# VH-VL binders against b7j9k3: the designs that were tried, part 47

Target 1, 255 residues: b7j9k3
Amino acid sequence: MTTEPGDRAWVLHHYPYGDTSLIVELFTRTQGRLGVLAKGARRARSALARIEAGRPLWVRWLGRGELPVLAQAEELGPFLPLNPLQNLSLFYVNELLLRLTQRRDPFPDLFQVYEETIDALCSEPGEGWYLRRFERRLLENLGWAPDLAHCAECGRSPDAASSEHWLYQAAHGVFCRAHAPDAAVAIEAAALVWLRGAMQTRSMPVWNSSLRRCLEQELLVHLGGRPLESRRLLTAYLRRTQPAMTIQKREEHSE
Key: E = the ipSAE of ESMFold2; O = the ipSAE of OpenDDE; V2 = 0.75 times the mean of E and O plus 0.25 times the DockQ between their complexes.

## First folded at step 23 (VH-VL; framework fv_tislelizumab)

Design y1 (at its last look DockQ between E and O 0.49; V2 from the best seeds 0.68)
Fold by OpenDDE, look of step 23:
Structure y1 (fold): chain C 255 residues (1-255), chain A 121 residues (1-121), chain B 107 residues (1-107)
Amino acid sequence: as target 1 above (255 residues)
Amino acid sequence: QVQLQESGPGLVKPSETLSLTCTVSGGSISSYYVHWIRQPPGKGLEWIGVIYYEGSTYYNPSLRSRVTISKDTSKNQVSLKLSSVTAADTAVYYCARVDYEGSYLEYFDYWGQGTTVTVSS
Amino acid sequence: DIVMTQSPDSLAVSLGERATINCKSSQYVSDYVAWYQQKPGQPPKLLINYASNRFSGVPDRFSGSGYGTDFTLTISSLQAEDVAVYYCQQYWSTPYTFGQGTKLEIK
């Protein structure tokens, strides 16, 4: 069996396989999403027993099939305990990758964004801008991101210096006010400029509701109209833990 | 505390233009979205349209061809015009907004008391 | 347009008993749902936003639940002052739409 070269990977999810093994879904730098069979991972004292989401690994695998055997898994960093909100956020990001990406389709740029997202999730818990960034980058990498630079009808471009509101419609992109569709989400020109840009800085909090709706609607199209469980759980958690008096501020946080 | 108050003619003839004004006190219309919502007698609520803080508007498609919303920042007033009215346009008309300044939220926590408009010959 | 359908159209509940009103959206609206109470001659009053967040000043007996397409307003112990028409509203996408209303009366 030829051993594949090592790769940096993150665990997205794992499933029991037989009595002693796991199927592990990895997100790797060079292979994209990769499913591996972790033999003996369920055995007591297995070195693989600590395969968990939110931890970077160095992995090697054997075989070229759909489920190569995990040959090596080394932790590349310390385990960082996540609070429930962080865990749900990670679950959300991972579920997006699991549902929207195909195995063996590498996205090196997205992988970097993923790592940055996890980092931001740890350093700025509760913030939402980095999730919006991830969502947009995911759509872009998958070739599903609509054009945000031009009105879908007239080609006019939003100006970041303008306070003018535009309209976003899932699967169609953006529209100037003159060409407003029947159903849309209002969004400021500056927010659109941010969203189509590098997104290296956090978005304005007042944009978060619109940005979230736009991206959630867009993702929903590609999810076949079946919403994410992680989103539901995250929303439920936020409802439970945040005071009703600060619901407007809730829009500024991750969801 | 912010207050919204609708005003205008209570009676409009068919085919004429309904004109209403929403006067906002205790807050600037330049920082908020102002919506118009109507309610026919004994019926539910229908969203008419919105004017954003920078002055752009978006209308319910069902009314788009007949509706114009504008504002006068100097008077802190928002206006609604509905052209070619029929009996179906008889309703209580409300202006409403959200409390959160600069918010893109579209629920309504501040309402005017409403003004009744009857379309009759 | 997203259609919001409430059930039932009318409800009679005894004082002190639980009242439950349902609202179903024709499509996914996440938690972008608000509930309003309207009494005769008054504008609607916001009770709940984001499906389950009780608005300021709203009594604890009012609660909202739901996510996606199915939403519920619950009054845990009906009071006399709760007699009103209740509306759900989605603010997920334009045009924003309301349910047809549920008339709540005392049994």
Scores: ipSAE 0.833, ipTM 0.916, lowest interface PAE 0.7, mean pLDDT 92
Fold by ESMFold2, look of step 23:
Structure y1 (fold): chain C 255 residues (1-255), chain A 121 residues (1-121), chain B 107 residues (1-107)
Amino acid sequence: as target 1 above (255 residues)
Amino acid sequence: QVQLQESGPGLVKPSETLSLTCTVSGGSISSYYVHWIRQPPGKGLEWIGVIYYEGSTYYNPSLRSRVTISKDTSKNQVSLKLSSVTAADTAVYYCARVDYEGSYLEYFDYWGQGTTVTVSS
Amino acid sequence: DIVMTQSPDSLAVSLGERATINCKSSQYVSDYVAWYQQKPGQPPKLLINYASNRFSGVPDRFSGSGYGTDFTLTISSLQAEDVAVYYCQQYWSTPYTFGQGTKLEIK
């Protein structure tokens, strides 16, 4: 039987197993996604920490099979109660990992991005730039992100200072106006540059429907055309509860 | 209170070029994306294309080879030219807009009254 | 092109009764669907955006629902002024496309 060293992890999902146990999907720093059997985790005064999403754990497990036994789970930080929007956002990022990664497939950089995303959603609770960043970074880490630096036909690059529109076609990349495909999402060059950078421009992604459509369409390619239930719930919540936002006109452009 | 008004000839001969103008009032075309949409008699709606606030255009592939959309910011006008017309181009032609927050969102909250174009010998 | 298919093509409903119009997209469009009302001799008027959001000034009796590929417009209690042709439209991807229309009449 192989022993594993301890590892930092987050709970993505769990469900009951027998009378006192859980089957738990973890996202671990060194092993990627891992399914474990948490024996007795639902007993009163269990030696294992409470198994919940949104809380970092130190975990240790036993066995090399597809469902190792969780031997240790200790809390590494406080549980922060989440409002409904934060919970749906967490459910969304967790479902993306559950649908798009395989067990025992390490992604250390993605683990870092996941932790940054959880921190941002806790401190900035509305849907915002950090979900768009997570979506893009996920695609990059899985090797599915298209080249946004060059038109797929001619190699021209988007310029952050340009007001020029570009065309985004999922699975095919980006195109300058001269090489526009028949089906696409029109998107500002600045949004494409944002997607290539640190993605800290808080004010743009919230209102930019093209950016949201581009990322959703790209993810859908890899989801086999089967959308996420969490995304349906999240979007329904946002449409119902989002306060009306005042629309500001852009300044007139110098021609 | 933004208003859109289409104008142009009501009758055009086959093989000629149809030219229409959309005049915007109550706002600057520099603040809007302006679309052209047409409706043949007794039929549904067909999106023709768009001109973005910076002047770039994107056209329905079915019409791309025959369509030119342009703007004149000094007159607050957007123009549509459709070349080599046939009877199939007989329709009511609308200009429509999407507000700035609806950028790249093509649900159309303001429509012109439409102008009827008949292509007949 | 994403084809938007409405059903039925024509619908007759008694005053005060519920009218239901369906729209199915040939591809996934998330909730990027709008509904329009068009009365004779008038341009279309926006009723619903994002599949379910009533546009400003639209009466409460109009509601929309759906996500993905299947969408519904409901008029909960038909009024005489609701006689019109209704169109769904997707704005998920170019070219933007409309359903063929549903003519709503008083039965």
Scores: ipSAE 0.661, ipTM 0.835, lowest interface PAE 1.7, mean pLDDT 85
ESMFold2 (binder alone), look of step 23: mean pLDDT 89; pTM 0.911

Design y2 (at its last look DockQ between E and O 0.45; V2 from the best seeds 0.00; counts 0 for: pae O 3.6 > 2)
Fold by ESMFold2, look of step 23:
Structure y2 (fold): chain C 255 residues (1-255), chain A 121 residues (1-121), chain B 107 residues (1-107)
Amino acid sequence: as target 1 above (255 residues)
Amino acid sequence: QVQLQESGPGLVKPSETLSLTCTVSGGSISSYYVHWIRQPPGKGLEWIGVIYYEGSTYYNPSLRSRVTISKDTSKNQVSLKLSSVTAADTAVYYCARVDYEGSYLEYFDYWGQGTTVTVSS
Amino acid sequence: DIVMTQSPDSLAVSLGERATINCKSSQYVSDYVAWYQQKPGQPPKLLINYASTRESGVPDRFSGSGYGTDFTLTISSLQAEDVAVYYCQQYWSTPYTFGQGTKLEIK
């Protein structure tokens, strides 16, 4: 006897339980993050034997406690092999959800962004703009995203066409150059405008590194100063393997 | 090949304003962030501040009440002024640059040779 | 301010042996750490950026590692020309700050 209808879900993580079972962390469309016991999932002939991260599933579970039993898991798409960078990016996105969300806290909009992020991850092999979008949307859904539309002191707004630098201070928002705080980092006005919009682009934004630093600082506030293991591994891989960038210079300004 | 050269008086009296110039050659300062960094004798390095290519500035809070960094694009020069100097301001002063390559990058890949400033009565 | 603390303050190493210099930040700085070499009468020279990325023209014997708060510069086989003071620097947040320096000498 089931007490829940089926739901679309993704596996975030799993670990062994006993000889034949798994504890599985799911991200579900309607219930948010959910931990389930997948009984017998490690047996080769189990109907639950193919539960892995990066696979969309249709799931059904039994029980209303903290660890319901997974009753059904149907694969909704093919398993796509990921290269090492793609795997590390996936583990990063999953670890963010594991560390920053609570079980049974629904985020339908974030679920959609998660699926879009996985699609982009598979289509674009590098770390890129879609991770910045996921990070920002996560902060927005959790109610932690700062106001990027106004200088925190004077209310002036960034202009995407302006070359003027802005200052970003995690937990405190953004500042124009006239109101720069004692501790901050520089960020492009266009990057701030992008973070407030749809966060889609035809190519890697030139300011992705600025976004990466600012969003990492913001997330760290909520991680209690304890960084993610997946981020450490991803960053080490990127530094070792990232190709040299073409030098880009701003055009000289005329008066 | 971009090069930076600091210039200015080597001796400054207490309470006066120290004024230094960084002249950039082999490239336009419109393409670079220019930083000032100083090193007291036998001691470590202290970041003073930066001027961005569009002319905005950001200063180390420890010095901001006394420091002004400015630029003259037509002369390809960046200036440092430090007011009300004391013996503690005796140091080698460096200008340094960071290339703007699509994002902010604040490690200093090119340094001038430095200019020694002594503050003495 | 983020304090960068180097250890040891001075180090004597035999030619051809490994030299190891540590740098610890007072706050998390991800991998936003650079290393510099400074010889007497010269400006600092950039060796390493992003904790581990060797600057062009820097010999293979120099390597950097670390993440978060703990960083290491290693010279795998010390040569005579490596006698210098070495500085770490963070660029995670303003004000940008340097370690106090480590003087490397031949034992």
Scores: ipSAE 0.740, ipTM 0.855, lowest interface PAE 1.2, mean pLDDT 85
Fold by OpenDDE, look of step 23:
Structure y2 (fold): chain C 255 residues (1-255), chain A 121 residues (1-121), chain B 107 residues (1-107)
Amino acid sequence: as target 1 above (255 residues)
Amino acid sequence: QVQLQESGPGLVKPSETLSLTCTVSGGSISSYYVHWIRQPPGKGLEWIGVIYYEGSTYYNPSLRSRVTISKDTSKNQVSLKLSSVTAADTAVYYCARVDYEGSYLEYFDYWGQGTTVTVSS
Amino acid sequence: DIVMTQSPDSLAVSLGERATINCKSSQYVSDYVAWYQQKPGQPPKLLINYASTRESGVPDRFSGSGYGTDFTLTISSLQAEDVAVYYCQQYWSTPYTFGQGTKLEIK
């Protein structure tokens, strides 16, 4: 069996396989999402027993099949303990990748965005802009991102200097007010400009709700109408732990 | 405490334009979205439209061709105009807003008392 | 438009008993649902936002639940002052829409 070259990877999720093994879903730089069989990972003395989400790994695998055997896993950094909110955010990002990407479809740029998202999640807990960035970049990499630069009807472009609201509709993109369809989400022009840009800067907090709704709606289309479990859990967590927070503040801290 | 108060003629003739004013006290309309909602007698609630804090508007598509919402920041008032009225436009008209300043959320925790408008010849 | 359908249209409940009102959206609206109480001659009063968050000053006997398309308003122990028409509302997307209302009466 030829050993594949090593790759940088993050654990998205793992499942028990038999008595002693795990199936591990990895997000890798060069292979995209990769499922591997971690033999013996469930053994108490296994070096693989510490495979957890949120830690970067160097991995090698054997085989070219759908589920190659994990041959090597080395930790590339320290484990950072995450609070419940951060964990839920990571779960959210991971669930998106698990549900929306196919195995062996590499997205090197998205991989970088993923790492940056995790870093931001750790360094700026309670913020949501980096999740919106990840969502948009995911959609872009998958070829599902709608045009945000032009009204789908008349071709007029949002101007960041304009205070006018635009309307977002999943799958169709954006509309100026004059051509807005039914069932759309209002969003500021400047927010759209941010969203279609590099998103290297933090979004304005006032955009958080609109951005979240727009991207949630868009993602839902591709999720086949089945909402994310992570989002449900995050909402439940926030309601339970932060009932006194204003609605908008809760949203800002949730995603 | 924020208060909203609707005012306008209680009677409008068919085909005429209904004009209402929402006067807001205890808060600036420049920092909030102000919505208009109406309720026909014995019926449910219908969202008419919104004016955003920066002055842009969005209307219910069912009424879009007939509705104009504007504001006068100097008077802290929001206006509703509904043209070509019919008996179907008979309703209690409310202006409403959300409590959170600058919020994009469109639930309504502040309501005016409503003003009754009857369309009759 | 997103259609909000309440059930039942009318409900009679004995004092001290549980009242349950359901609201179903025609499409996914996440938790962007509000509940209102309206008494005769008064504007609607916000009770619940984000499907389950009670507004300040609202008694604990009022609770909301649901996520996605199915939502419920519950009054755990009906009081005389709770006689009113109740409305659900989605604020997920424009145009914002209300349920047709549920008239709650004392049995």
Scores: ipSAE 0.071, ipTM 0.675, lowest interface PAE 3.6, mean pLDDT 89
ESMFold2 (binder alone), look of step 23: mean pLDDT 89; pTM 0.915

Design y3 (at its last look DockQ between E and O 0.48; V2 from the best seeds 0.00; counts 0 for: pae E 4.3 > 2)
Fold by OpenDDE, look of step 23:
Structure y3 (fold): chain C 255 residues (1-255), chain A 121 residues (1-121), chain B 107 residues (1-107)
Amino acid sequence: as target 1 above (255 residues)
Amino acid sequence: QVQLQESGPGLVKPSETLSLTCTVSGGSISSYYVHWIRQPPGKGLEWIGVIYYEGSTYYNPSLRSRVTISKDTSKNQVSLKLSSVTAADTAVYYCARVDYEGSYLEYFDYWGQGTTVTVSS
Amino acid sequence: DIVMTQSPDSLAVSLGERATINCKSSQYVSDYLAWYQQKPGQPPKLLINYASNRYTGVPDRFSGSGYGTDFTLTISSLQAEDVAVYYCQQYWSTPYTFGQGTKLEIK
């Protein structure tokens, strides 16, 4: 068996395999999503026992098959003690990758965005802009992102200097007011400009509800109409833990 | 405290244009979405359309060809016009908005008392 | 359009008993679901938003649950003043739509 070169990776999820092994879904810089067989990972005192989501690893694997054997896993950073909200957010991001990406399809740009998302998740818990950024970048990398620069009917472009509202429709993109579709999400022109841009800074809080709906609807199309469990859980947690008045305004100021 | 109040003719003849006004007090219509919703007698609620804080509008597709919503910021009023009315347009008409300023949320926590419009010859 | 279907159309419940009203959307609406109470001659009053968030001033006996397509409004202990028609409403996508209403009466 030939040893593949090492790669930076994050654990997305792991499953028991037999009595002593794990199947580990990794998100890697150069290989994209990679499933590996971690032999003996379930044994007591295994060096692989610390395979956890939210921790960067240096990994090496043996073989070129669908499930190469994990040969090496080294921690590249400290364990991050995530609170429940952060964990659910990470779960959400990971589930998106698990459900929407194919194995061995690298997205180096998305990998960077993923790391930045985790950093933001740790530094700004409860915010949603970085999740929206991740969602958009995911769609873009997968080639599924609709054009946000032009009305799908007339080609008119949103002006960031304008407070004019546009309409977003999943799978079709954006429409100016003159060409409003029958079903859509209203979104401010400046929000569209942000969403199609580099998104290096947080979005305006007032855009959060529209951005969430737009991106969630778009992702839902590609999820085959089957919503994410992580989203449900995250939503449930937020509703349970937030004060009523805060919840009423939460969509405008956070995730 | 914000208040919404609908006003207009209670009787409109068929084929004419229904015109209503929503007067908002205690808050600026320049910072909120204002919606129109109607309720036929003994029936449920139908969303008519919305005017956004900057003045753009979006209407229910079922009424799009007949509906015009506008606003006068100087009077803090939002207007509804529904053309070519029929008996089916008989309803209580409400204007409504969300409490949160600048919100993109589309539930309604402030309602006017409603104004009854009857379409009859 | 997203069709909102409530069940039952009418409900009679004894004072102090639990009342349950269901609302189903024809498509996924996440938690963008509101519940309203309407009494005769009055506009609807917001009870619940985001499917399970009790609005300010709403009694604790009112609660909402659900996510996606199936939602429930529960009154844990029916009071006389709770006699009304109740509506669900999605604000996930335009056009915004309401359920047909559920008339709640005292048995």
Scores: ipSAE 0.872, ipTM 0.930, lowest interface PAE 0.7, mean pLDDT 93
Fold by ESMFold2, look of step 23:
Structure y3 (fold): chain C 255 residues (1-255), chain A 121 residues (1-121), chain B 107 residues (1-107)
Amino acid sequence: as target 1 above (255 residues)
Amino acid sequence: QVQLQESGPGLVKPSETLSLTCTVSGGSISSYYVHWIRQPPGKGLEWIGVIYYEGSTYYNPSLRSRVTISKDTSKNQVSLKLSSVTAADTAVYYCARVDYEGSYLEYFDYWGQGTTVTVSS
Amino acid sequence: DIVMTQSPDSLAVSLGERATINCKSSQYVSDYLAWYQQKPGQPPKLLINYASNRYTGVPDRFSGSGYGTDFTLTISSLQAEDVAVYYCQQYWSTPYTFGQGTKLEIK
């Protein structure tokens, strides 16, 4: 009864191909990223499920080449519509995978983190802590995560109970104040300890901006200095509809 | 309402130490990161450095050998000292801060009115 | 040091028309970019942070855009009170640096 193997997968991206087909980039549980040809997927009354990002699928494919044919795609859950900011955040996560991973390179731990990230994105407002966690876990799975436990010069460790600020420099790690390089940015010791841990929280940490800056700088090293398209789209969106941003409120002291 | 005000001597002789004070009103400096920025006459802005609420400092490398930023919590003040001044140090000096605690964004939403320092013999 | 280069150095625009000021960084700065307005004898005043977020109290005619290395400040309908020098500033990496300024005048 059993035929070709099937797998749980998520759509990262797709492109039109010919008049009726799609080329689909999948992130699969057991095989990592996989490009497939979805023949006839754009026909009216296609036998394949609707191929779109943010929807988990059970997939089967045929062929051993670089572009196997998608034989079956079944939706694995209800469709949950995303607002524009949620869709852009999904595109960001997907773009990171598309730019930084290789096809047919399994990352089972990262696959779990990806699913947790999508769940949090669908359940929580705006750009949040779960994106910082995904960024860090991605770097860890690819072997690019810097050591955050020790100053790169002297080996001192940050202490979350300390109010001491540390310095972060992409490609070079973290430094205590005594050994800071000329070009660096300050980051809270607690933020560094958070990045080393489970990175689970009910609310966005107050130091998220520091995390975002440091993680973006680190990712840029591996992106070859070419920025993410999702950030350009986010900028265009924000220029048109600013209230969708999650920015901490400014405060004034008053009598 | 939180406000920042710079004060200090307007005229400083070459080779001496420029000493300025930023006084914060309407809030405590123990909750803020305070920066110093300067602007030579008719020219652009230059970041000098920062003191964090826990007392650590970080300076522009171009000025690091001559700059000290410190704070006095009892007077709610932040001080700037720049040693061995020359005519090139003539500028309006501003203190500034980011309103939101725990952020290292370092865009400046609150600025003092500035104090003019002239270095001449 | 990340060099911030503004263009043009000066700009004259008719009252009620659109003014556009550009800022380019020598290195990638993501959206860690701010815009300031400075009138004669006054300190700079924050207009925009994160490249596109208007600071509280800034009129809707001011908008910012851009990402990475190329940024734009737009005033959609110039008013007399908008005559000033405008500066961009990056806060991506130390030392934090400003553009040389763009002087905006009414034509």
Scores: ipSAE 0.325, ipTM 0.693, lowest interface PAE 4.3, mean pLDDT 83
ESMFold2 (binder alone), look of step 23: mean pLDDT 89; pTM 0.918

